VH-VL binders against Uncharacterized protein YLR179C. Designs and how they scored, part 1

Scores and structures below are computed, not measured.

Target 1, 201 residues: Uncharacterized protein YLR179C, of Saccharomyces cerevisiae (q06252)
Amino acid sequence: MSSAIVAKLNKEDIIKDTVKDLAFEILGELSVSYVDSDDIKLGNPMPMEATQAAPTIKFTPFDKSQLSAEDKLALLMTDPDAPSRTEHKWSEVCHYIITDIPVEYGPGGDIAISGKGVVRNNYIGPGPPKNSGYHRYVFFLCKQPKGADSSTFTKVENIISWGYGTPGAGAYDYIKENNLQLVGANYYMVENTTVDFNYDM
Positions, changes and structure headers below are counted from each chain's first letter, unless a header gives other numbers; antibody chains aren't numbered by Kabat.
F, E and O are the ipSAE of ESMFold2-Fast, ESMFold2 and OpenDDE, as the mean of both directions, binder to target and target to binder. V2 is 0.75 times the mean of E and O plus 0.25 times the DockQ between their complexes.
[cut] stands for letters that were removed.
The coordinates of atoms that the task and the answers printed are left out; those that the model quotes come from them. Centres of patches stay.

## First folded at step 4 (VH-VL; framework fv_temelimab)

Design b1 (from t9 with heavy chain W101Y)
Fold by ESMFold2-Fast, scan of step 4:
Formats: sequence, C-alpha cells, structure tokens
Structure b1 (fold): chain C 201 residues (1-201), chain A 120 residues (1-120), chain B 106 residues (1-106)
Amino acid sequence: as target 1 above (201 residues)
Amino acid sequence: QVQLVQSGAEVKKPGSSVKVSCKASGYTFTSYDMHWVRQAPGQGLEWIGAINPNSGNTAYNQKFKGRATITADKSTSTAYMELSSLRSEDTAVYYCAKDLYGYSYGFDYWGQGTLVTVSS
Amino acid sequence: QIQLTQSPSSLSASVGDRVTITCSASSSVSYMYWYQQKPGKAPKAWIYYTSNLASGVPSRFSGSGSGTDYTLTISSLQPEDFATYYCQQYHSYPLTFGGGTKVEIK
C-alpha cells in the first residue's frame, strides 16, 4: 500500500530531502534488483561493489486501471547525501535517468522499466566518500504527461545538483520542470568500506 | 568552497630532496584520498602516488617507489610529498589532487602546482 | 600499465567548429575522465564517468565511449575552449593519463 511505502520513505527523510512539498500518490511497488544480491527493500544497506552494474527494475501497480498503454514512464535515480548525510553542498547527485518507458504488462502484472525507453543519463553506481557514512540512493518512478515525447526531455549535463547550480536541487526540480507525476519509489543505503589501495597486493 | 594550496617553488641540487606541501580546506580532509601528479615542462601528466589521510596508508607508482614518500597531517589538513635523490629529469610542476573514493577515482580538485627545478 | 593514446596531439580550429578528440586505451577500462588545462594553470576536472560534465562545464562539451575507445566532443568551439585536454583512466594502478590534445586557434 501507498501509506506503508510513504511511511518508510519518511522514516529516513527521503521525502523531506528530495521531493519536498510535491503532491503525489504512490500507485505501486518499484522493485530494484542487482545481480546476485538482495532485493532493494526501502532502505536496506547494500555493498557498494554489488551496485556498480545497472539494476533490473520493474513496477507492479496496485491497480492496473491507474496506468494505460498510452502512458509513458520516467525513472530517476538520485543521491541527496553529497558529500554526506549531514552535508549537502554537492547534492543531489544524478545517477540515472530513463524516459519514455512504455507501459507493457508482463505475465506477473509487472511493467519492465530497465532496458526500456530512452536512457538520458547512463547509470552511475554509488560512490560515497570514505568516512562519509551511509548515503541514500533513491529511485523515483514518474508518469509522463499525456502527449509528451522524447523531444521534451534533456540530459542532465552536470550531475552535481543535477546541473541546477543550487545545493539540494535535483529530482524535485526535474519532476516540476518536466510536469512529471511521482508514482513509485524505492531506496537503499551504501557506505564506502573499501580498503585503501589494493595496489601491489 | 574546496581549496588546495601548495607550497612555493623550490630550486634544488642533484642528489638532494624536496618536500612539497598541500593544505586542504572546504571539505573533510580525512574522507578523500590525496594524489600527487607531476608535469615536466611541455610534457604530460604523470601519477606519483596517493595517501588516505585518515589511515596514513599510501600507494606509489613503481617508477617512484623508494624515492617518493607521501604523508598527511590531520591536525593541519595538510598532505606532503617528499622526493629524494633528485635528478635533472625531476624538474616539473608537482600537483596535489583530491579524489572521491569508491568504484572509480576521479580528481575533482587540484592544487595550483609547485615548480621544482633541479639544477647544478 | 594501461597506456592511453590521444589523437590528434594538436589541432587548429576556428570559433564555431565542431571538435572531436579521441582517447584509446591499451586494454578495456570502465570509465574515462577528462581534464582541461590552460597554459600556466592546474588541470581542471572536465568530464567524469565518461559522459558527465563537471560543475561549470558548458553543455557544448560531451563525452562518450566504452571499452578501449573514448571521445570528447565540442559542438561549437568558443574562444575560452582553447586549451590542452587530457584523458585519464582509473581502472587499474598505476593511474595513467593520455599525452594530451592541444586545441589551438587557426
């Protein structure tokens, strides 16, 4: 349910720190899966090395009548914690943008997100600085306005503050600018626990 | 605002040592590796080595191993690169450069450079 | 050691020209990084993770590539773009740079 997902997002201040005062309703479950790893479960920690390849992403609506074959979806991935959870001078960092994803139902009632549509920004895996603690990596699935086409969307050229030039700018600004409707979300946490310099070892 | 401020130019004799400093500000010094890169006059960039300022652990390009020593002082947020047994071919601008840890290292900020001239 | 070869080593171009610089790695790398350096100045981060522009870099710049072949493109050259551009790999140690491509006024 929508309320349970929103409660999980609020527990870690995802809404407050990313989409702010945006009015939205979660219409389904956004599943994110990395190869040979645990599924993303609204805030579970993931090893950094497990998340460097692009994930498989699917969306399962609670009610199929809410999305039609004429709709198109957009996927956004953002890090609001750059350089850390408590210091946001470089946030948000843009990690992935796909637009024009068709609404095509699979046998299980899910919509394939990854591998569909137009990739605007290629996937960049988590790269939190050492000793910066956990960063939240947030996926937002949005419905595009009726009649919008590829020509209405642009690549984010500068991933720092999503190119808006204001600390904390990112997904919210992109959603508003492109008249997107937020319908799904998921997130996980990564900290950098890598050992120093595996050189000459 | 991130800044890396290096020590001034040095003129050294062959066989001596030089120690260049790089004072960091505007970020958490211990969270990012500091790298050292040099550039001989009219030439390209060459990686010397790096330090994790939190642990003090270092890595060196084999070409400089045994001659280069990289250190960091957490209390002053300053990294150092000492190069011993100087030769004329060590004449170069020496840069410190900060990177982000993780899956890939990119140098996001550079110091202004320190010219080291080795001549008799 | 991964060797990076940049082509051309220098080029002469006019304001408004489309400029393409290539960087070839001796073995496959995951990402390429680019730096802009002007005479007497330190290099500046320019493009990272192959295709992402650093803060303050104009949108006329773009990066692309995979495996061993990477490119930096300037769609419409401006006077402030005359500089030397270096590619760099972070796939393996020691970290290595290309030899640089000097973009000069015609």
Scores: ipSAE 0.023, ipTM 0.587, lowest interface PAE 6.0, mean pLDDT 87

Design b12 (from t9 with heavy chain G102S)
Fold by ESMFold2-Fast, scan of step 4:
Structure b12 (fold): chain C 201 residues (1-201), chain A 120 residues (1-120), chain B 106 residues (1-106)
Amino acid sequence: as target 1 above (201 residues)
Amino acid sequence: QVQLVQSGAEVKKPGSSVKVSCKASGYTFTSYDMHWVRQAPGQGLEWIGAINPNSGNTAYNQKFKGRATITADKSTSTAYMELSSLRSEDTAVYYCAKDLWSYSYGFDYWGQGTLVTVSS
Amino acid sequence: QIQLTQSPSSLSASVGDRVTITCSASSSVSYMYWYQQKPGKAPKAWIYYTSNLASGVPSRFSGSGSGTDYTLTISSLQPEDFATYYCQQYHSYPLTFGGGTKVEIK
């Protein structure tokens, strides 16, 4: 289960291109669902128009004993492919940050992620440039250090390179600087395939 | 670095047409839509229309439909906005503006503006 | 057509003051964009996607909001912040801008 997720992330270069040499253990399944759309299944392509509203996100631990009511979670969403998979001068682009998500089990045995905690960076839907190919939109769920004051976490005020000013900087730097522990991941792909003027309504 | 350089100021007679150019550099011209926005003296911003430079497809504010024509030349990375049947009310600074990225657009770069004065 | 209403249309404030500018949409929009324009100059990208600062924008600026109500805040006004600020929606065509808020520094 955890090894299958890590194998998929490695096969698709998610680890290489985002969290690099970060030591981590996947502790559960991160579920991402957009309204009236197929669930995100570790890399399926999604229509761009279906992903502009914030998704419903849940986390299902493989072993509930690994997370306690004292823990708090953080959700990160990043695009390592800006402006394209082969050119990263704007990568990574920050799409979403939520901190202080409580570990509260719902009736289904999962932890609600979306709609909980403190939104640090509002959701921004995928915006790949025309003719840039598929972009990978990656969600990382992290456990915060016990007792951490999230107001001291890095402020991402410029979404390009997560404000670090270095192409390729992003989630890895944020995770390390704030002593977060990566525990969940999911991703999907979006390509802007529009040949007509996209925005005419 | 990204630059949008527009043609110089124009003085036109009522009933004539004007064609303003916007030469882009520092990015892939065909990957981002180019918009045209005007601002009359002392007034706010008004969107005219846009072009997808890759396909040539356009969208117009209905207020300007039939009078405005937006085109793009890939070989020179230049967008154009032509406005016909000019009236004194068309006196304004005309700006080109580049989309930030794709579907959830805002403008990340603007041209310096071209003053078009319509007078008899 | 989505109409954007900015308030106030103009304000005067002292260096160090907290300044709040609001933008109200006639119908719900997904994001709000903000531009800074100084006299005789083209507008500059200032805030993208409601709350994300453009490159070079000082951290004293912030944006917030959702649905129909959006805000641009300057936590501690500086002399270089003299400008007119415009909100803009890209939820539907035609693209529309607010009427602008002129910030004059005392």
Scores: ipSAE 0.006, ipTM 0.558, lowest interface PAE 9.2, mean pLDDT 87

Design b13 (from t9 with heavy chain G102D)
Fold by ESMFold2-Fast, scan of step 4:
Structure b13 (fold): chain C 201 residues (1-201), chain A 120 residues (1-120), chain B 106 residues (1-106)
Amino acid sequence: as target 1 above (201 residues)
Amino acid sequence: QVQLVQSGAEVKKPGSSVKVSCKASGYTFTSYDMHWVRQAPGQGLEWIGAINPNSGNTAYNQKFKGRATITADKSTSTAYMELSSLRSEDTAVYYCAKDLWDYSYGFDYWGQGTLVTVSS
Amino acid sequence: QIQLTQSPSSLSASVGDRVTITCSASSSVSYMYWYQQKPGKAPKAWIYYTSNLASGVPSRFSGSGSGTDYTLTISSLQPEDFATYYCQQYHSYPLTFGGGTKVEIK
């Protein structure tokens, strides 16, 4: 199943535009669900208004032996298309960071991601500019180094270019700098379909 | 590199009109809404309205509808705010401000402000 | 119209003090934005999307909140922090600002 996920990420240039030459193996399915909405299925479009509240996130490993109770996970969310798919002067934009997520299995064999760990950057919903087309909103789930002190991880204070000051910098740099191992991914697309101002407020 | 440069201070009589300009540089002018905000002496900030420079479509605070007219000139990357039927209570510093991204992130850059004094 | 009420309207504090400014909305908003304004100057973007610091803003500043209640905190006040701070909502039109909180030297 990992090859199908990687094939979809490659087809949509997610790998090329975010994690680049990072060596990784997908170890499970990253499930992302917004209230009263269709599940996120590797690139389906979502209405902007449906995605403003933080989603419910779960991870289902293909093989439980690949994650131990001593492991901690980190969740990253990024927009590589800021301000648009063709202009990346502000990309990547950081939308969410959670660290220290424990590996605790629920009844369905899934690990709860949302509501666990330490939120390092609060959830920011999609905000693509009008007439900028679809933006890809990408979630990465990573394993933290064993025994790592997450308080030493990079602080993302400016979300534009993840604070690195270089267009296109983001999740790749964060992953490499903090010695994280990418193990899960999912994404969806949002465009701003609002044509004009709301004049009647 | 982003700059918003506004026109100079003006002194106007009650009943007249004033037109303030805001020249943008360092970004794609048509990609971001331009807003106008004023601040009367000793008071807080008050939103007047906004324009989408690409479409020319505008939105106004109801308090200013009928008196404020916001326009944009793509060829010069300049936004304008004209306020008619001026009253003494319109004495304020008027600011233009650029949206970070449409609707969501607030104003990332502000002009230096234009003092408009309305006196008899 | 969403009205924003800032508390306090002014405060006096000493260098090194922890300062907290509150912004309350008349109805629920998704995010809050904050601006710093010094006398005779235009406002500067300070905190956007509730908790994200604008470029060049010192790490002693932080923002938090949800729904109708939002805060800006300065963990250890410095001389350059004496200014007026304004909150702003971008949830609905007309866009509205709080009345401002003036942080003065004691």
Scores: ipSAE 0.006, ipTM 0.536, lowest interface PAE 9.9, mean pLDDT 87

Design b14 (from t9 with heavy chain S104G)
Fold by ESMFold2-Fast, scan of step 4:
Structure b14 (fold): chain C 201 residues (1-201), chain A 120 residues (1-120), chain B 106 residues (1-106)
Amino acid sequence: as target 1 above (201 residues)
Amino acid sequence: QVQLVQSGAEVKKPGSSVKVSCKASGYTFTSYDMHWVRQAPGQGLEWIGAINPNSGNTAYNQKFKGRATITADKSTSTAYMELSSLRSEDTAVYYCAKDLWGYGYGFDYWGQGTLVTVSS
Amino acid sequence: QIQLTQSPSSLSASVGDRVTITCSASSSVSYMYWYQQKPGKAPKAWIYYTSNLASGVPSRFSGSGSGTDYTLTISSLQPEDFATYYCQQYHSYPLTFGGGTKVEIK
């Protein structure tokens, strides 16, 4: 159990602003890596340009006995800060959903997340509005209910408020409706520093 | 409620210029780029250029560079597109279009269009 | 510049038919965007980021694709779907649109 991960999420209001009163236990480390960039380390800032392609994601359980080959995992990515950290009228924005990720251990004891399972919502890179400050981009890894048919999970057809039509709705609602168990989390920050068009005048 | 309201139809002579306005409401004008797109009768869509309303910085399709001038007035939340040295092939409906928020790619709202007719 | 080629340029189909429109880019793009335009009206946002439906778009519409090949599908064509559909790339400047696909219901 890493209480340090939970403490960091609480200190930075990730739990308060996303999963709220959800009961959970972190079972491992969720690694997120973008090409030619520093690894995501619970809140480090990233250049917007470096995050537009889908990352490589893997999960390293603290105790392998807590996940079996019969389990399936789901990955969620959300932005609770839309349009900004202080105005949430469009929050949360859905950036990525993968379901049915198999629990297959690699040589290092990690489980490959990216490139596995069924992509339900294609990856959308960070795009904070200009002058909106830093946005937190949050990844949640969840265990699916035993024997669940993920085709019955909530369909997110509108990314704004995860299609719920209520400001602040998102990952919490999706997790509760589909009886998912939160087991991993990581996040990073991006601000839009673009001042001009990337096109010759 | 996001709205983009454009100025009315114009009839111009070859060699003159036209300035079309686009008044925005229902969102923070300075946070989203404003684009201009035209459509000749019975033809497809053609991108003219864009402005960042906060900085005033612009980008133009090379086809229109030197003839098109895009500006924005923060105090009135209004964008403008001026096209000079008008030719008959400039006859088209001109649209303003708002960038899809800071996800930045694609247009989420369009103005109603302004028909500019260039005739002798 | 990135050229977008739509196929077909026009089609006629019956109510209830499955309709597929393709958009091919001259070089790889990250996402594709689609707009619906009815005669005499401004284009309307229809699909963004390749597969996400804009607010109010019926669920019979879907988008898919990656790289250079993108598709808009209507699973069961309805009379109100009569329109011209345009794809657009925002991967690089100048921004470009496909030539449009006119969908007629017969």
Scores: ipSAE 0.059, ipTM 0.643, lowest interface PAE 4.8, mean pLDDT 88

Design b15 (from t9 with heavy chain S104D G106A)
Fold by ESMFold2-Fast, scan of step 4:
Structure b15 (fold): chain C 201 residues (1-201), chain A 120 residues (1-120), chain B 106 residues (1-106)
Amino acid sequence: as target 1 above (201 residues)
Amino acid sequence: QVQLVQSGAEVKKPGSSVKVSCKASGYTFTSYDMHWVRQAPGQGLEWIGAINPNSGNTAYNQKFKGRATITADKSTSTAYMELSSLRSEDTAVYYCAKDLWGYDYAFDYWGQGTLVTVSS
Amino acid sequence: QIQLTQSPSSLSASVGDRVTITCSASSSVSYMYWYQQKPGKAPKAWIYYTSNLASGVPSRFSGSGSGTDYTLTISSLQPEDFATYYCQQYHSYPLTFGGGTKVEIK
């Protein structure tokens, strides 16, 4: 349910803290899976060590008629809680950007997101500071403007505040600048529980 | 603004010990590991070890294990590195360095360095 | 211990030149970090998580790589870029640095 997903994102302040007043029309389910781990289910906690390799990402539209073969998708991943949920001097931190993802259906009726398109910013796994509590790691799936040349999209050359130089700047600014349309989201939470060093040599 | 301020230069005799301090300000001291790195004159960088200032847990490069002791005082936001049984080859600039953040650390801020000279 | 080998150990270049520095790891690592050091000063964070520029680093710098092979590139060298650059891995303990690449004016 699109309304149920939006309600969950609002309850956890995801929308307020990231995409704000941007139109959010959820067209499907964004599936995120890390190797040997539970699937991401709108806010479940994940072990930090399980999330350092890039996940497998798929999108399953509720109605396939809303996406055509000419459409291109973009995936964004952001941390609005840097260094913590109460201190945002580094927020948002950019963790992943893929553009030009083709709308191609697999045998299960899903669209492969990971491994497709052009990686603009390589995947960076969660890195919450020790004693900073849980951070929300948020994935946004966007539809690109028809006929857009993604080489003209904003270049994120500093992941801190997505290079905008203003605490709290990030996905909202990128989406607005590049005329992207929000169509999917998912998120999970990570805290740094590392207390002891794993030093073996 | 984040600042790491180290103690002043030291001249020591072989066989003695030196203790270098690093006072942190501008961030939550207990949330980031503090590392110690040295650089001999004209040489590259060498990692000595690190401390989690909240727990007091440490990790050491095997080359320094048994000679280096890293400690932290939460009340003063100060980290220390003590190196014992000094040799002439321990002559170097010693740096403290703060982790960038979290799980996959990098050193985002460095102290100004403390020159330790070991000579007879 | 993961050994990092930088090449070249030194290079001479002119303002405006494209400069590429490489860092090779003895074992696969997830990310590479880069520091800039000028004579008499502490190293400065330059590139982190392989490709991300630290605050204040000019856009002419870029980083790339995966597995065992990583690079730092300067697209158009400027006078303020003459320095020694070090790579660092944070994949496993002990943390290790490359031997450094000195970028000198021609």
Scores: ipSAE 0.040, ipTM 0.630, lowest interface PAE 6.0, mean pLDDT 88

Design b16 (from t9 with heavy chain W101Y Y103W)
Fold by ESMFold2-Fast, scan of step 4:
Structure b16 (fold): chain C 201 residues (1-201), chain A 120 residues (1-120), chain B 106 residues (1-106)
Amino acid sequence: as target 1 above (201 residues)
Amino acid sequence: QVQLVQSGAEVKKPGSSVKVSCKASGYTFTSYDMHWVRQAPGQGLEWIGAINPNSGNTAYNQKFKGRATITADKSTSTAYMELSSLRSEDTAVYYCAKDLYGWSYGFDYWGQGTLVTVSS
Amino acid sequence: QIQLTQSPSSLSASVGDRVTITCSASSSVSYMYWYQQKPGKAPKAWIYYTSNLASGVPSRFSGSGSGTDYTLTISSLQPEDFATYYCQQYHSYPLTFGGGTKVEIK
């Protein structure tokens, strides 16, 4: 586990508010990049407009021996701040789920995450309510159980509270329910600064 | 829980104005745009316009520009839609509808509707 | 303005049938939204962000699509599914709805 990454995740209460008491070890760096934008750096603010298209996501293990070619990865994206950081009646909101991502190393020693595997929930960009302050958009990379049939994983048909019907339910419940192992994380912040409609009749 | 409660049915003369209210509860009123949509008898849904309740800024469908006025009162969490110069073709059920996540797409909650009948 | 064309305008099917209705946009949109409306009632949010079911919507409903072509599917039609379904785009102003697809069970 990189203590530096865990320290950054704790900077804005990411662990406390999402994965809670889940035991985990960070096995590498999860890089997230939006077109024509700064790389996501564990909590930097991003313009809402820059994040509406799905990002390019890669994972670079600290030690390649910790992931084998037979392993499969799952990517989760969640907003624990719905409708705001201080009111969570719709949190967590599910923004992205990909399963069955193969462990295939590229020339740079990274594993391509985006564009691989089976998209279970299509990417939905940040949509924080006006005047709700910054929302944390959190990516979790998980290792699937060996030989798991991901078609049996929880179906998230309602993005509000990940379909669990309980405020605050989300990634933690999905991870535990499907026996996933958290191995990577990254996050950024977005606030809605729009005050007017972008329409002039 | 989120609720949008609209004012009661109205019968109006041609050339008059009608003002329909929509009282919101169960969420932060100023954080989500409020839209107005109408449906003439036996017809489909038609977007009238919207308001940002925090700023008071509005957007209108060109068909209603100059006749529709949408306003919001933060102190009572109430949105209003006033339609002037009423014609028989304005007979419809008028709905208010809450935006899902501010600028984000879709209406997650709708008012019960207000029937406005324009007759001589 | 973006025009939404729904097909068919009406259909009649038997209980247990698979029903698919389509919504075609005149220009590419990011997401499609669907509303269920029963006679004399307000529309209800049904599917949002193309494929996500609103709270209380039965799992037999699903949504899919991208660009200009979107679909709402009912895997096994039930009597309570009698309604008109409307698609909506929120990609650009003015906001527009499809003409509706009336689903009747025979």
Scores: ipSAE 0.119, ipTM 0.672, lowest interface PAE 4.9, mean pLDDT 88

Design b18 (from t9 with heavy chain Y103R)
Fold by ESMFold2-Fast, scan of step 4:
Structure b18 (fold): chain C 201 residues (1-201), chain A 120 residues (1-120), chain B 106 residues (1-106)
Amino acid sequence: as target 1 above (201 residues)
Amino acid sequence: QVQLVQSGAEVKKPGSSVKVSCKASGYTFTSYDMHWVRQAPGQGLEWIGAINPNSGNTAYNQKFKGRATITADKSTSTAYMELSSLRSEDTAVYYCAKDLWGRSYGFDYWGQGTLVTVSS
Amino acid sequence: QIQLTQSPSSLSASVGDRVTITCSASSSVSYMYWYQQKPGKAPKAWIYYTSNLASGVPSRFSGSGSGTDYTLTISSLQPEDFATYYCQQYHSYPLTFGGGTKVEIK
């Protein structure tokens, strides 16, 4: 199943535009769910208004032997299409960082991601500019190095280019600097179709 | 690269109107909302309203509704704010400000300001 | 309308001092934004999304907060930090600003 996920990410240029030449192996399915909305299914479009609150996130490993109770996970969310798919002066934009997520299995063999660990960057929902087309909002789940905690990890104080100051910098740089191992991914698309301001209902 | 250049200072009589311009360059004008904010001498900042330059749709602070009119000209990448029925209390520096990132994000670039003085 | 109250209205501190400016909202907001304004100049973007520094802002600045209470902190005040700082909410219309805090350095 990991090859099907990687094939979809490659077809939609997610890998090329975010994690580039990073060597990785997908170890499970990353489930992302917004309240009262369709399941995220590797690239389906979502209404912008449905995605403003933080989602429920779970990880289901294909093989439990690949993760131990001693492991900790990190969740990254990035937008490589800022301000648009063809103009990247702000890319990548950091939308969410959680670290130190424990590997604790639930009844269905899944690991709860959201609501666990340490939130390093609070969730920021999609905000694509009007007339910028669809943006891809990409979640990466990573395994942290044995014995490390996130107190020494790169601090993302500027969300634009993840604070690196170079258009296109983001998740790849963060993963490499902090010796993270990519193990899960999912994404969806949002287009800003609003015609008016949200001025007091 | 990004620059917002406003029109020059104006002196107006009570009851008249003033129209301030803000010419944008260095970015795609139609992709970001343009806001107008004023500041009376020695006072704080007050939001007047905003425009989506692509659609022409506007939002106004209720205090200025009926007196302020915000428009945009895509062909010249210029936003305008007209304020009618001027009172002495309207004496202020008027700023245009660009939305930082998409919509609902705050302001990354501000014009240099236009002083409007209302006196008899 | 969401009202933002800044405290203090003004302060004077020595170079190297830790300075904290507070901004209280009349109702809960998701994020707070901060601007620096020097006399005779337009405001400059300073902190966005509560804690993220704008390009060129020195690391001695930080922002924090949630709900109704937000702060801007300067860990070691420098002469170039003389300015008025304004908080702003973008949670609902009309957009509103705090009254400003004037920072003067001895």
Scores: ipSAE 0.007, ipTM 0.550, lowest interface PAE 8.8, mean pLDDT 87

Design b19 (from t9 with heavy chain G106P)
Fold by ESMFold2-Fast, scan of step 4:
Structure b19 (fold): chain C 201 residues (1-201), chain A 120 residues (1-120), chain B 106 residues (1-106)
Amino acid sequence: as target 1 above (201 residues)
Amino acid sequence: QVQLVQSGAEVKKPGSSVKVSCKASGYTFTSYDMHWVRQAPGQGLEWIGAINPNSGNTAYNQKFKGRATITADKSTSTAYMELSSLRSEDTAVYYCAKDLWGYSYPFDYWGQGTLVTVSS
Amino acid sequence: QIQLTQSPSSLSASVGDRVTITCSASSSVSYMYWYQQKPGKAPKAWIYYTSNLASGVPSRFSGSGSGTDYTLTISSLQPEDFATYYCQQYHSYPLTFGGGTKVEIK
């Protein structure tokens, strides 16, 4: 249920801290999988080292009729907790942007997201500072306005505050600026537990 | 306003030791590794090693292991790099540089550099 | 030890020219980082995670690449771009830098 997803995001303050007053038209489940790791399940913790390579991302609509071959999708990944959950001077940090993803259904009724479309910002894995606690890494899937193409989108040149120059700016601003419609979301948490190193051991 | 301020230039004799300091401000000193990099005149950048200021644990480039000692003083937010048994080839500008964990960011802030000249 | 080889070691180009600098790693790395260094100054973070510009870096700069081959490009060279550019890997210890590429404007 779309209500259940929205309720979980609200409970964990993800909506308040990222997309704010944007309408949630959740049309399906956004699946995120890292190699040899547990699937992302709306907020489960993940080891930092397991998340450095780009994940496999798929979208499974609840109702296939809600998306047509004419539609294009955009994927956004953001960290609202930079450098920490309580300090936001770098927030949001942009981790991934793909636009112009075609709506092409696979045998299982899912749409491939990763490996499709135009990568605007290459994937950057989680990098929470030591002793900063858990960070929420949030994926948003959006439907693009009709007739939009890659030339209408702005590359994020500085990942800190998504280049907007204002702490807390990020996915909300990008979504509004490009007239995107939010249709899917997922997230996970990462904490940097590595406090010591001994290169010569 | 992150700032790394290094100690002043040094002229040393072969066989002696030098200790360069790097005072950090504007961030939580114990949360980020501090690295040391040198640059000989007209040459490129060479990584010496790093310290976790919270634990005091270090990593060294094998080329400098046994001669370089990196330490940190949490009470003064200062990192140090000591290089012993100095040779003329150690003449270089020595930089401290702040890094986030591993793959997170480049050396985002650098000290101004300390010229160490080794001459007889 | 991952060795980084930059090409060319130096170049001279005219204002407005497209300049391409390459960095080749002896083994695959996840990302490449680039620094700009002007004479007598500390290096500045310039490009990180292969293709992302650091704060204040002009949009004429871009980075690309994967695996062992990485590139820094200046689309239209300006006088203030006179500098030496270094690539760096964070994939494994010891951390290593390329030999640098000195860019001189004719």
Scores: ipSAE 0.082, ipTM 0.677, lowest interface PAE 5.6, mean pLDDT 87

